VH-VL binders against Nuclear factor of activated T-cells, cytoplasmic 1 (NFATC1). Designs and how they scored, part 33

Target 1, 183 residues: Nuclear factor of activated T-cells, cytoplasmic 1 (NFATC1), of Bos taurus (Bovine) (p98201r389to571)
Amino acid sequence: PSLPALDWQLPSHSGPYELRIEVQPKSHHRAHYETEGSRGAVKASAGGHPSVQLHGYVESEPLTLQLFIGTADDRLLRPHAFYQVHRITGKTVSTASHEAVVCSTKVLEIPLLPENNMRATIDCAGILKLRNSDIELRKGETDIGRKNTRVRLVFRVHIPQPNGRTLSLQVASNPIECSQRSA
Below, E stands for the ipSAE of ESMFold2; O stands for the ipSAE of OpenDDE; V2 stands for 0.75 times the mean of E and O plus 0.25 times the DockQ between their complexes.

## First folded at step 12 (VH-VL; framework fv_becotatug)

Design t5 (from t1 with heavy chain Y53F; at its last look DockQ between E and O 0.93; V2 from the best seeds 0.89)
Fold by ESMFold2, look of step 12:
Structure t5 (fold): chain C 183 residues (1-183), chain A 121 residues (1-121), chain B 107 residues (1-107)
Amino acid sequence: as target 1 above (183 residues)
Amino acid sequence: QVQLQESGPGLVKPSETLSLTCTVSGGSISSYYWHWVRQAPGKGLEWLGIIYFSGDTDYNTPFTSRLTISVDTSKNQFSLKLSSVTAADTAVYYCARGGYRSDWRAYFDYWGQGTLVTVSS
Amino acid sequence: EIVLTQSPDFQSVTPKEKVTITCRASQSIYSNIHWYQQKPDQSPKLLIKAASKSFSGIPSRFSGSGSGTDFTLTINSLEAEDAATYYCHQYYSLPWTFGQGTKLEIK
């Protein structure tokens, strides 16, 4: 019944299914601080926005794609201690989404529809740098938040199986440099 | 059986705020998506906005600065506030139920009966 | 914003006749469209989901088809109770939009 913890390592493919990032994000995105205005949604390298597709899914039911901000420089992928996803709204956003919080990590939920071939355009996701008062440091993390500025977009999908169990897939993007000083 | 009912003032003065409440009975408001749709007299349907079960909202472009949709789960209600109204906002206002949890398909399977709001001095 | 254009705006038809209503999207929306029926002085009623899937309890004379930009609602043998305005509705891209409506009257 419980979904895998966000720091649990999950495969990107299993059986007939594969979760892929079809269009990777640009390697740089200046995150905003709470004291600054939004920096907009993450962009793709060639223009436009990242896109994600679930391959091998032949059922008729919609699924939900999850997105959170993960580490880029740790040996194990885990939720980033200093950055979180931020929902972008407004005239420039065409993709529905809403936020959830999982163990202090923001997760953006986005539709995956069979009629769209289980493909989503990620035009609704920005990156927020947490203020120091809101940071929960993990073991081995001290004052490196100012130097730990690389992230990955981490996508998950949970596929109900006939036996009542859930098959969970995860894929992480290429690293994104979020500091304004390392453009 | 789930039922939706709009309520609120039928007459609102120009420049004031239009406020409506949708009461959901025969089912819980939780884990569904909820919408407001309006229809000017003799005209077609216009989607106004959605509130997701997370509390997030999306609004139709002309309304982003004037529209607020909110939920009161303790009363099993959701509401609409539209500020700075003009005669162009005269319409029948409907509340509608969207999908459940991961059903993002925005089909409206239950509608309220609609309430006419007239904007006139 | 995606504009849905219905044809015709109005049609007067005789009972038992086959009726076709079209909806054209300003860009491809794949199959992301629903159809609604609204009888006079009533709330809309869902007929067809995702271009072609009949909603529960809808008479079999109603059917939907199409993909991409062109969609059709068909009423195979019109009944007097089908006098109503019919709307298409896209859910591909925010903001969600409706077509302008097609009013059917029985002769």
Scores: ipSAE 0.833, ipTM 0.919, lowest interface PAE 0.8, mean pLDDT 90
Fold by OpenDDE, look of step 12:
Structure t5 (fold): chain C 183 residues (1-183), chain A 121 residues (1-121), chain B 107 residues (1-107)
Amino acid sequence: as target 1 above (183 residues)
Amino acid sequence: QVQLQESGPGLVKPSETLSLTCTVSGGSISSYYWHWVRQAPGKGLEWLGIIYFSGDTDYNTPFTSRLTISVDTSKNQFSLKLSSVTAADTAVYYCARGGYRSDWRAYFDYWGQGTLVTVSS
Amino acid sequence: EIVLTQSPDFQSVTPKEKVTITCRASQSIYSNIHWYQQKPDQSPKLLIKAASKSFSGIPSRFSGSGSGTDFTLTINSLEAEDAATYYCHQYYSLPWTFGQGTKLEIK
């Protein structure tokens, strides 16, 4: 069975399951260009880093949390064309992760462990700004999109079901302004 | 059954680069996590780093500037390069297999036999 | 980094006795811990996964328990072949770390 596309609208709650952002990101995070190098991980409003938890999961098998950068101001949430998630590594990072690419969108995969109550701390994700000139070469991108400097962290989890299907949940963070320096 | 075997020079001079290769047999290197762990003589275990099935890596803090782990899927191998070695890097080096895909538990279920690398002039 | 402290460092026991090895984490790691056995001149061997799950092929006399900061490996009715060094291992946060080891000798 194929997983839903990243532009599909998914619920945050289904049956006993709820994917919830426990700690929201700061409203501002200065995205970096590829030539600038990393500016670190997104921080949380309350200090530390954002966190996500899957509630209602009682199975013993771990799951993979997916993180990608989505739009904040569109009618329907979709991957942001001009921003991508950036994997942060180093001594300041405590959460394991690796990158994948889904339909030209970078996706950060992060563990959800039953041993950890299916909670993940997002200290491994930065935001990369893509060059406008490169993105505008793609079909369907508009000037409106280029001027949109607000994004959301979008989290997905896919839960195998006994019937062989997969239940997919999604939750998006509060908007993050990426054009201004972080406070 | 999957088997792991470390290979490389057993003697390395100070300031040089320690290079090891882990050859995996009886299974594909794809879709698993792979690790390097070392053990100094008479000491405990020390995790060095991980390479994910995506090719991404994480390294233990003391080795972030000196350690490189890579994978060669065509040869079903993954490797370790540790630069600027000193006597403190003398140890038995193990390669180990971790979980499969979404099994993020970071256990080491299969180990190589280990290879002793001595750093000496 | 998270520090794991095992107790005892060394223990000499008689066959058929019950052995308990403890591992204490410097902070809560929930149940994110594994246990390994390393016999002399051998590679480590995975014993217990996720604090309490026995790995495949591991004798039933081995068991793990605990959560938070305190964990225990128990060998019920020790056998001569159990002479080894045992390590706890946390995977709660990077970098992943091991306990210093507990050497178990059989009288």
Scores: ipSAE 0.923, ipTM 0.956, lowest interface PAE 0.5, mean pLDDT 95
ESMFold2 (binder alone), look of step 12: mean pLDDT 91; pTM 0.926

Design t6 (from t1 with heavy chain S102P; at its last look DockQ between E and O 0.07; V2 from the best seeds 0.00; counts 0 for: pae O 10.0 > 2, placed apart)
Fold by OpenDDE, look of step 12:
Formats: C-alpha cells, structure tokens, sequence
Structure t6 (fold): chain C 183 residues (1-183), chain A 121 residues (1-121), chain B 107 residues (1-107)
C-alpha cells in the first residue's frame, strides 16, 4: 500500500473530494541558488500567499498536504529536475511545515486541519534553483530541461478510505516563471 | 486598537505628483499588509496597490507606471506617490490594513478616515 | 481583470424587511469575496469575509452566501442604521476589484 510516485498523474477530484487551489501564486517568483539567501515565500496573484483546500472531507482526523515543484511545460506533469521547494521559516510564517525528500525530490508537508476547514495557506514555500551542471551530471537531463524556467506548485493529499486503501488527489498551480524577479 | 490616518496636500496641480502618508497607531506596521484605495466623488471603490510586510509591492494595472508605495517602519508609516496626475485622479484616498493571517490577508479590516485630494489648476 | 456586477444599483426599503443584494463575478472566484458597508461620509466597513463568514462585531442580521460566480448579501430585518452603500470585493486574483456598489435607502 505504498503511495503513488511523484510522477504519477492523479485527479484533483474523486467522489466527494476535491483538492482545489483557492488562491493562485503569482506568475513570477525569482528562485534562489543555494549559495544565495532565501528570497522568501511565493506570493499569491491575489496578494498574500497561495492557498489550497480539500473539499468534501468530513472526518475529524487531520491530513497532510504535500507540496513539490513540478514542470509547467511538459506533456505530463512531473517533479522539476532543476527546481526544488524550499522551506521558509520565520516570525511572519504562520503555516507549519516539514521538509521531506521523496526520490530526490524535496517535498514540503503541511497540515490540513478540520478546524481550518482543511485549508492551508502556503506562506512557507520558496523555490530553490539547482545548478544546471550538477543536475545534468547526476540525472542526465537535457538542454531542454535546462532552458525550462517555468514551474508549478504541485499539491497532493492522501485520504485514507474505509476499505483500507488510500485515495490520492493532486492539483497544480498556474505556471510560475522563476528566471525573472517577482513583483 | 489600530488606527490609520491619511495626511498630505488636499490640492495638487495637473502633471504633478500626489503624495500621501498613512500613519498607523495602536499597532506595528510590521507583519501586515497595507493598502491604498481611492473613491472618486460619487463613485465606487478602486484598489490602487499593496505593500507587504517585506516591502514588496503590487499595483493595480492602470497605475503600474505612476504609483509608488513605500513603508517607513521607523515612523510606523507607509506612503503613496502618484505621478502625472490629472483630474481623473481626484478622489478620496483611503489607507487600509489587511489581515495578518495569510488566508485572510486580502480583506481590509481597518481603514483611515480618508483624505480628499483634488487635482486642479 | 475580474468584473463584479452588483444588483440592484439602488434599493429603497422599509424597516424590518428582508434585503438581498447580489454580486456576480465575470469568472469563478470560488469563495474569495468580501462584503463592505459604507455609510455616508464614512469609510468602508468590513461585513462579511470569504462569502459567508461574518466579521467580528457585525450584527447577526447580516449574512453572506454563494460560491463560484454568484454571491448574495442578505440583511434579515432591516434597521434604519443599515442605510448605506454596500460593495462586494474579490481577492481571487490581481488586480483586486470591487462591485459598483448597491445603495440602500430606508423609507
């Protein structure tokens, strides 16, 4: 009963459940290199920060929202080879998060709480740019991948079912250009 | 309780720059979102722009080339500069505060009293 | 930009009546809408958050509903003090926009 791989295509809606991006990210967010300082969390196109909500969930048990950086221009959405999610911390960050790694992809785990109507505000996620040379050497990525500077925030939730299985949902944000400065 | 107060010239000549300051009292300007909204006489509300606690700004599309919002944390103030004004910029200008919580940052819970700025020769 | 269209533009009502104001968005904004009240010569005041959540200190006679593109502000049993212009406001995407307003007069 393992969870689906990050390159699996998952629906955003199944049965009574819908994973929805309530507030979209801005179209531009300057990613930072590891050698640079953090450029803060991704901002929302609506102002503030993006938000995600799981609809149709009526249980009292909290769930975990997964966030990773995915491709924007590929035929099939997959983890982006050159960009990773970066955990943002500080006094201005209100959303708890935990950083994990799944198959060399950083994943930010964020609690979805029933008392918050299974809604999460994403004020804890930045975007890290990996060195092209390192990625090409390690993963054999092509020049096409190097030139792809657009990403999407990809959100997943796994819902335990009465039959013992897990229902997995996924939703991806609008594209974010990471090579340009954010407003 | 948080209070906001707009200040600045009530009369500006065409082509000049409209400058306003919002003074915040009863709370820190840090960690919140701050907005400017205007209302032409007898008209509705128009959002002008936002300044984040980080100092980043976003402006409404028509004002991207003319509007500058800044913050002075030492004075607990934030300001608006609107260049190249015309009669169409005559309005009551409000400063407002957004909510602290990220999921509620987009409402205006505290408003200034507003200040009328008239653009006239 | 997202356009919010309110209905009606103007309404004259008698105290104790039920009043309904509608706000329609040019596209789906889910529940990302607020309602404000502005009395004459006053600043706007927040009434309803996120389509249906009452702001602190707001009388219970005010309520909001709707999702997607159609939203409603309801005043159950109108009071004289409710004479004002009401605005819906979307924060789904930049630029943030307001409805044109609904002026409510009390007979």
Amino acid sequence: as target 1 above (183 residues)
Amino acid sequence: QVQLQESGPGLVKPSETLSLTCTVSGGSISSYYWHWVRQAPGKGLEWLGIIYYSGDTDYNTPFTSRLTISVDTSKNQFSLKLSSVTAADTAVYYCARGGYRPDWRAYFDYWGQGTLVTVSS
Amino acid sequence: EIVLTQSPDFQSVTPKEKVTITCRASQSIYSNIHWYQQKPDQSPKLLIKAASKSFSGIPSRFSGSGSGTDFTLTINSLEAEDAATYYCHQYYSLPWTFGQGTKLEIK
Scores: ipSAE 0.007, ipTM 0.554, lowest interface PAE 10.0, mean pLDDT 90
Fold by ESMFold2, look of step 12:
Structure t6 (fold): chain C 183 residues (1-183), chain A 121 residues (1-121), chain B 107 residues (1-107)
Amino acid sequence: as target 1 above (183 residues)
Amino acid sequence: QVQLQESGPGLVKPSETLSLTCTVSGGSISSYYWHWVRQAPGKGLEWLGIIYYSGDTDYNTPFTSRLTISVDTSKNQFSLKLSSVTAADTAVYYCARGGYRPDWRAYFDYWGQGTLVTVSS
Amino acid sequence: EIVLTQSPDFQSVTPKEKVTITCRASQSIYSNIHWYQQKPDQSPKLLIKAASKSFSGIPSRFSGSGSGTDFTLTINSLEAEDAATYYCHQYYSLPWTFGQGTKLEIK
């Protein structure tokens, strides 16, 4: 009755539709801990911020782009056990967003508007590192997962179809190393 | 039909907090995006902020430190608090309905009638 | 922050006249703009969505056009009831902003 679980493997292309990361994030982003202030939004490698576009969508209704933090070094793409997306606000952020929680994973919801060619700039997303006391165990987690400091930005879109079915797409970014300092 | 009505004190002293409530009737507050907009006497419209259905907010830059928007689903109401007011905050305050999820476009199809709040000693 | 500049600030107009109001954005906002009408002592009313799409129940004499930075609201044959202040409003980039308004008065 509902949308695919976040650990389901989904394609980035189906029929006329393709969800694509047009501008990739930098390979490094220092995540913040709960006891410190935000480290700001994820940046792009060429400056600016990542961007995502849904191609092939020709209808006039807006859609929601979902963003969560996924694994980079596991066999399967799944929500990361140690990192969560964090909503960034303030005068440097122009993109509207809000947080939702899906099975203990934070998800940002970001608008995809036809008048913007279904493209969004991701200037509203930071990365929060969870403390061990706050970590939720997932089935199949190993001690190695607690040492894993590489993540990917994972984007999803759910497209209502005329036949009443929902078509779901997913794309993951290049890996991001979260444990290193900038400079 | 959906109706919005602002309520609250019409007179507020300088440095105190302006507090308003918008009551929604003829429809549910859930799953919509809700806004506050104001208009100083003889001036144009100024967007103040939004509350998303998630409870998150975004505020216009001058109000980031003074403005709080909140929702009470059980009363079908959402509210505005603006702290440390001055005479410059004298205005007609409107509540407005934004789109239904996932329509994020910031168009306002329903407005309250507006309530004048005067900041004076 | 995106500034919307309307032109003119004020215009005295006669019935049946074609009237245009412009709105210029300080950067490209594609077609992310709405137009509102506000009559004296009334709440604003939505006229045009997304630069060019008429809202439900709006008279056909109102139309909108433009993309990028330059937008126009047109009233093809002005009626006396159209005396009001008109605002453009962008939703491309936070914070969302209004233009300063254009007041139309009948002769």
Scores: ipSAE 0.704, ipTM 0.863, lowest interface PAE 1.6, mean pLDDT 89
ESMFold2 (binder alone), look of step 12: mean pLDDT 91; pTM 0.925

Design t7 (from t1 with light chain S31K; at its last look DockQ between E and O 0.87; V2 from the best seeds 0.83)
Fold by ESMFold2, look of step 12:
Structure t7 (fold): chain C 183 residues (1-183), chain A 121 residues (1-121), chain B 107 residues (1-107)
Amino acid sequence: as target 1 above (183 residues)
Amino acid sequence: QVQLQESGPGLVKPSETLSLTCTVSGGSISSYYWHWVRQAPGKGLEWLGIIYYSGDTDYNTPFTSRLTISVDTSKNQFSLKLSSVTAADTAVYYCARGGYRSDWRAYFDYWGQGTLVTVSS
Amino acid sequence: EIVLTQSPDFQSVTPKEKVTITCRASQSIYKNIHWYQQKPDQSPKLLIKAASKSFSGIPSRFSGSGSGTDFTLTINSLEAEDAATYYCHQYYSLPWTFGQGTKLEIK
């Protein structure tokens, strides 16, 4: 069915279900620019990578965890105008993922498996800084990308319900400073 | 019922590119995950790589520099190209179907019949 | 990379016997393992999903068990058509890997 738009505000908890970030990202991550090589995946403070878990889900079907880069300093949480998620691959990445594009926003899709207790390690997500020429500013947004350098990792899950409807949950990480000088 | 069939040249010269196509019939290729697996004569199975329905890929480590997997939805096909082959690449090559959309499990419920590719001068 | 080691490599078996094949992972993969059967000159067939879940249409004599690093495929009463090579396959961590195979042959 039609899923909520990425700027739609969604709860992290509803009924028996809670989507929770179990391990938060570091407060700083140097994003790579489009013309640079990757800066690697977002990491956690004490080594390792962020992790996310869906609590209260007792069904046997796997689900998909969505991840996109959202605003940290805007009144409402929405896709960030200057940064997008970037899929990381290679020897250091063990988590399957693939990208999708929703209204010009990259979304990383990651498995949530019952046999892994609906928990995912986010070792496959980097942050790409867009060129100014590729940026479409939101209504009321006039700042240059250099000043708007804080983001959040935004996670969503969509849970099919017996009544045929879909329950959607969202949780955002602590802010991440992406400027090159604030590592 | 869904059927998979590999096709392509059975003989490839060393240093050239091995190219295979898997044709899917009795079902759509869209929204599934697709795999290539090979088996050298008398040896075990070796996973080569996956293509997700998004077009993204993951490859087994030894093949990252030589392997390309792609999909053509208009022909209901996906393909494999393996460059710079040697005799060690002689094997039966299988295409296989993975999960649908949110089913991320890599269980291969449909397999092609396999095609032998021999790398020989 | 996760290595799967099967035991035995080869076994001659008599019909009606119970046959046990093991698969040991080099690290915990929880229950992220499948089992396949490959008869001579045929494509592999899926037998067991997620360590213990029988695939559709698989005879009840086949069962799987285990979690963590140690997994077992059991054929409770072997039939002649079960002569084949059996593979375990992990999907916990990229890259996906197979065990080296266990060949069963009828005496």
Scores: ipSAE 0.705, ipTM 0.864, lowest interface PAE 1.4, mean pLDDT 89
Fold by OpenDDE, look of step 12:
Structure t7 (fold): chain C 183 residues (1-183), chain A 121 residues (1-121), chain B 107 residues (1-107)
Amino acid sequence: as target 1 above (183 residues)
Amino acid sequence: QVQLQESGPGLVKPSETLSLTCTVSGGSISSYYWHWVRQAPGKGLEWLGIIYYSGDTDYNTPFTSRLTISVDTSKNQFSLKLSSVTAADTAVYYCARGGYRSDWRAYFDYWGQGTLVTVSS
Amino acid sequence: EIVLTQSPDFQSVTPKEKVTITCRASQSIYKNIHWYQQKPDQSPKLLIKAASKSFSGIPSRFSGSGSGTDFTLTINSLEAEDAATYYCHQYYSLPWTFGQGTKLEIK
């Protein structure tokens, strides 16, 4: 069976499992345009970088944490039309990752390892601002969406179940202001 | 069973680009992680970089400006290009296979035989 | 980067003896370590995954243990064919690094 769409509402906990943001991102992060250089990875409010952990997982197999940029002010959380996750690389990045695209949304794949108690440090994710004109032309996005400069980091994990099904969990960070006016 | 074989020039002049190719047989290059590791004569192992099945890469810190790893799925190969080489880049170069998709453990379960590349004038 | 320091650098041992190689990380890496064996003029061979999981086809005399900063590779009853250099490898954080190696020689 196919995995849930990115606009599906998923729980953060089910049965013994809980996907939790252990360290929240800062409330402000200046997104960059494609024509600009990267502004680095999202930082944590307490210093360092955000972190996520899957609790209650007792299996020996690793899982993949998915990260995408979601809306902060919509009634239902969905991928943000004007912001995308950007993979950060270089000597300052300690976490392995790679990008995938799911229904025109960039998704960062990050390891969750039992050896690390299913905890991941998110030091590999920046935020890309897409051009308003391009998005409006392609998707018919509204002015409301264009003016929305707040986002959330959205994390998903898919857990194989003994019955052959997949259990999917999701958790979203606190809102992040991504406008150029933000510090 | 999967087999890996390195190929390329065994001799490269200083300041030139070292180019190697790893040919994978007995399995698809897709959905696996692939690595380059080198070993200077009489020395230990040094990880150079990874290419993910998405085509994304990560490189060891000393090589971020000089190293390029790429994949050619049509040929079931992945390659290494190391620019501006010096004598310090003389080593046996290994290509290796890593995990499958969500197996992020970054082990090297299959290795090529290795190819010696000497940097000399 | 994380530095792995192996001990000893060299060891000469008699067949049938128990051999212990240690690997110490400069910081905690939990259980994110692999072990490899490299015989002369050969490519490295994966022995142990994730600190304690034997790779397929590896003799039972090889075992791994440890967590945090201290790890151990044990060869229970050394055989002549075990003469090789052994490396620990951490995958906790980029860049991934190896220990300097431990050379085992059979007397």
Scores: ipSAE 0.924, ipTM 0.957, lowest interface PAE 0.4, mean pLDDT 95
ESMFold2 (binder alone), look of step 12: mean pLDDT 92; pTM 0.934

Design t8 (from t1 with light chain S93N; at its last look DockQ between E and O 0.94; V2 from the best seeds 0.87)
Fold by OpenDDE, look of step 12:
Structure t8 (fold): chain C 183 residues (1-183), chain A 121 residues (1-121), chain B 107 residues (1-107)
Amino acid sequence: as target 1 above (183 residues)
Amino acid sequence: QVQLQESGPGLVKPSETLSLTCTVSGGSISSYYWHWVRQAPGKGLEWLGIIYYSGDTDYNTPFTSRLTISVDTSKNQFSLKLSSVTAADTAVYYCARGGYRSDWRAYFDYWGQGTLVTVSS
Amino acid sequence: EIVLTQSPDFQSVTPKEKVTITCRASQSIYSNIHWYQQKPDQSPKLLIKAASKSFSGIPSRFSGSGSGTDFTLTINSLEAEDAATYYCHQYYNLPWTFGQGTKLEIK
């Protein structure tokens, strides 16, 4: 069976499991265009970087945390058409990650390790701003979408179940304003 | 059983680029993490970099500007290019296999035999 | 980067003895450590995964323990074939690093 689509609404809690953002991102993060250099990873309000933890997981197998950029002001959370997650690399990054693409949405995959209590520090994720004209031409996005400069970090985890099914959880961060300079 | 074999020149001149290839047999290069590790003569192990099954890479800090790791799935190989080499880059270079997909534990369970690369004029 | 310091650097032991090698991390790495064995003129071999999990095919006399900053590799009843250099390896944070190694010789 295939995994849920990125526009599916998923719970943050199911049975013994809870996917939680332990440290929220700052309310502002200046997204960068493809033609300009990266502006670094999203930072946390209290300093450092955001963090996520899966609670209630007692298995010994690692899991993969997925991160994508979602909408902040829509009725239902979905991948943001004009913003994508950007993988940050270099000496300032301590967390391993790699990028995948799911239905034209960039997804950053990050390790969740039992030996780390299923916690991940998100120091490897920036935000890329796509050109409005390109998105409108390709996807038929509306003016409302173009004017929406707020996003959320959306985290997903898929937990294999004994019955062969997969339990999927999702949690979204507080809104991030991407059109202004970061505080 | 999976086997790894390093290949490339054993001698490289200073300022030139060291190029090595790791050929993987007995298994697909897809869906695994792959690493390069080196060992200077009489010294310990040094991790150089990783290439993920997506093709993304991470490099150890001293090598971020000089090291490139790539994969060729059609040949079931991955490669290392280290530019601007000096005598300090003389070492036995190992390619190694890491975990599978969500196994993020970054262990090296299979190693090549290693190939000595000497940087000398 | 995280620095791993092994102790001792060198040890000469008699067969059948119990051997303990320690690895100390410059900061807490929880249980994110592996152990490798490298015999002379050979490639390293994975012994222990995630601090305490023996890798497939590894003799039961090898065991790992520890968490936080202090880790131990134990060889219960040393055999002659165990002469090698042993390395700890952390994967908690990039860049991943190794200990300096512990050379074990058999008397």
Scores: ipSAE 0.922, ipTM 0.956, lowest interface PAE 0.5, mean pLDDT 95
Fold by ESMFold2, look of step 12:
Structure t8 (fold): chain C 183 residues (1-183), chain A 121 residues (1-121), chain B 107 residues (1-107)
Amino acid sequence: as target 1 above (183 residues)
Amino acid sequence: QVQLQESGPGLVKPSETLSLTCTVSGGSISSYYWHWVRQAPGKGLEWLGIIYYSGDTDYNTPFTSRLTISVDTSKNQFSLKLSSVTAADTAVYYCARGGYRSDWRAYFDYWGQGTLVTVSS
Amino acid sequence: EIVLTQSPDFQSVTPKEKVTITCRASQSIYSNIHWYQQKPDQSPKLLIKAASKSFSGIPSRFSGSGSGTDFTLTINSLEAEDAATYYCHQYYNLPWTFGQGTKLEIK
């Protein structure tokens, strides 16, 4: 009935399964504000886009890959307070996706198909910078978005098991700096 | 049994907006992906776009500036609006059902019977 | 955009013969292809999913094969009711596209 909260720590491998980022994102991506136009999708260093693959899955049913923006500098990986994933559409995007909201965090849902060897190219994900007035801070948190500008792409997959339980995996990317540095 | 039925005006003037509704009966619209496909007289099938169960959409490239697909779960319907039509938009328009939630495949297991829309003065 | 090219455009066929229709993709789509049948004045009907998986209720004489760029729909003993136009459809990359169609007529 209920999937793990986005701030729960989840492994990247369990039993026969492993969720891996096969192509990492660039270390920099200029996020856009709500009042700006999109800055496009997150890209990989060597050109192209990040890619993610679920290994060890031998069933014939498609699954959904989740993507949200997580912290890079916190002790625990959690949804980032100042950045959200943004769905990119248009002629430059070939990968199907749609957005959901989970407890105020945007989550991008992306297909993992057996016929594509459970691999997805992430050409549909941008990063939105939130306004300070819209940010929910944890109790006792004093940090403001101006200093907390590093994120990770956080990927999850939920694999239904024969016993009715769900096996959940998570992997986070290398850090991405979202500030306008070295422009 | 699930059935899909297109409805809307069969004649639309050039430069105006073509508006169609697909009514789903015998099953729920929720948690499925929904598509519009058209076929000009004597021609092949053309995919127009999808609405995901989240409400997000993707449109075929020629239509990105003119096409809007929306869903109304309370009426068990989804709709198409195509603005600035020309004679080239004359076609039979089909609504179709895609997969359920995690079944991301873009296959069409149920189709409406189709409705001809003619764009003419 | 991925272009699907079907061959032939048209074929006149006799009952009980084997019929082969091909679909060629402009780039590899692995097995991300479906096949549809459309009889005159009717809506399309799904035949084959994911290159080779028969849809529910489809006669066993219909089969699909192929991967990468080359795909085949086979009718292994044509029946008169199989006179229709057949379409391949890729779902690998947006925008999803159809082939131009292959029309089969009896006799």
Scores: ipSAE 0.782, ipTM 0.892, lowest interface PAE 1.1, mean pLDDT 89
ESMFold2 (binder alone), look of step 12: mean pLDDT 92; pTM 0.930

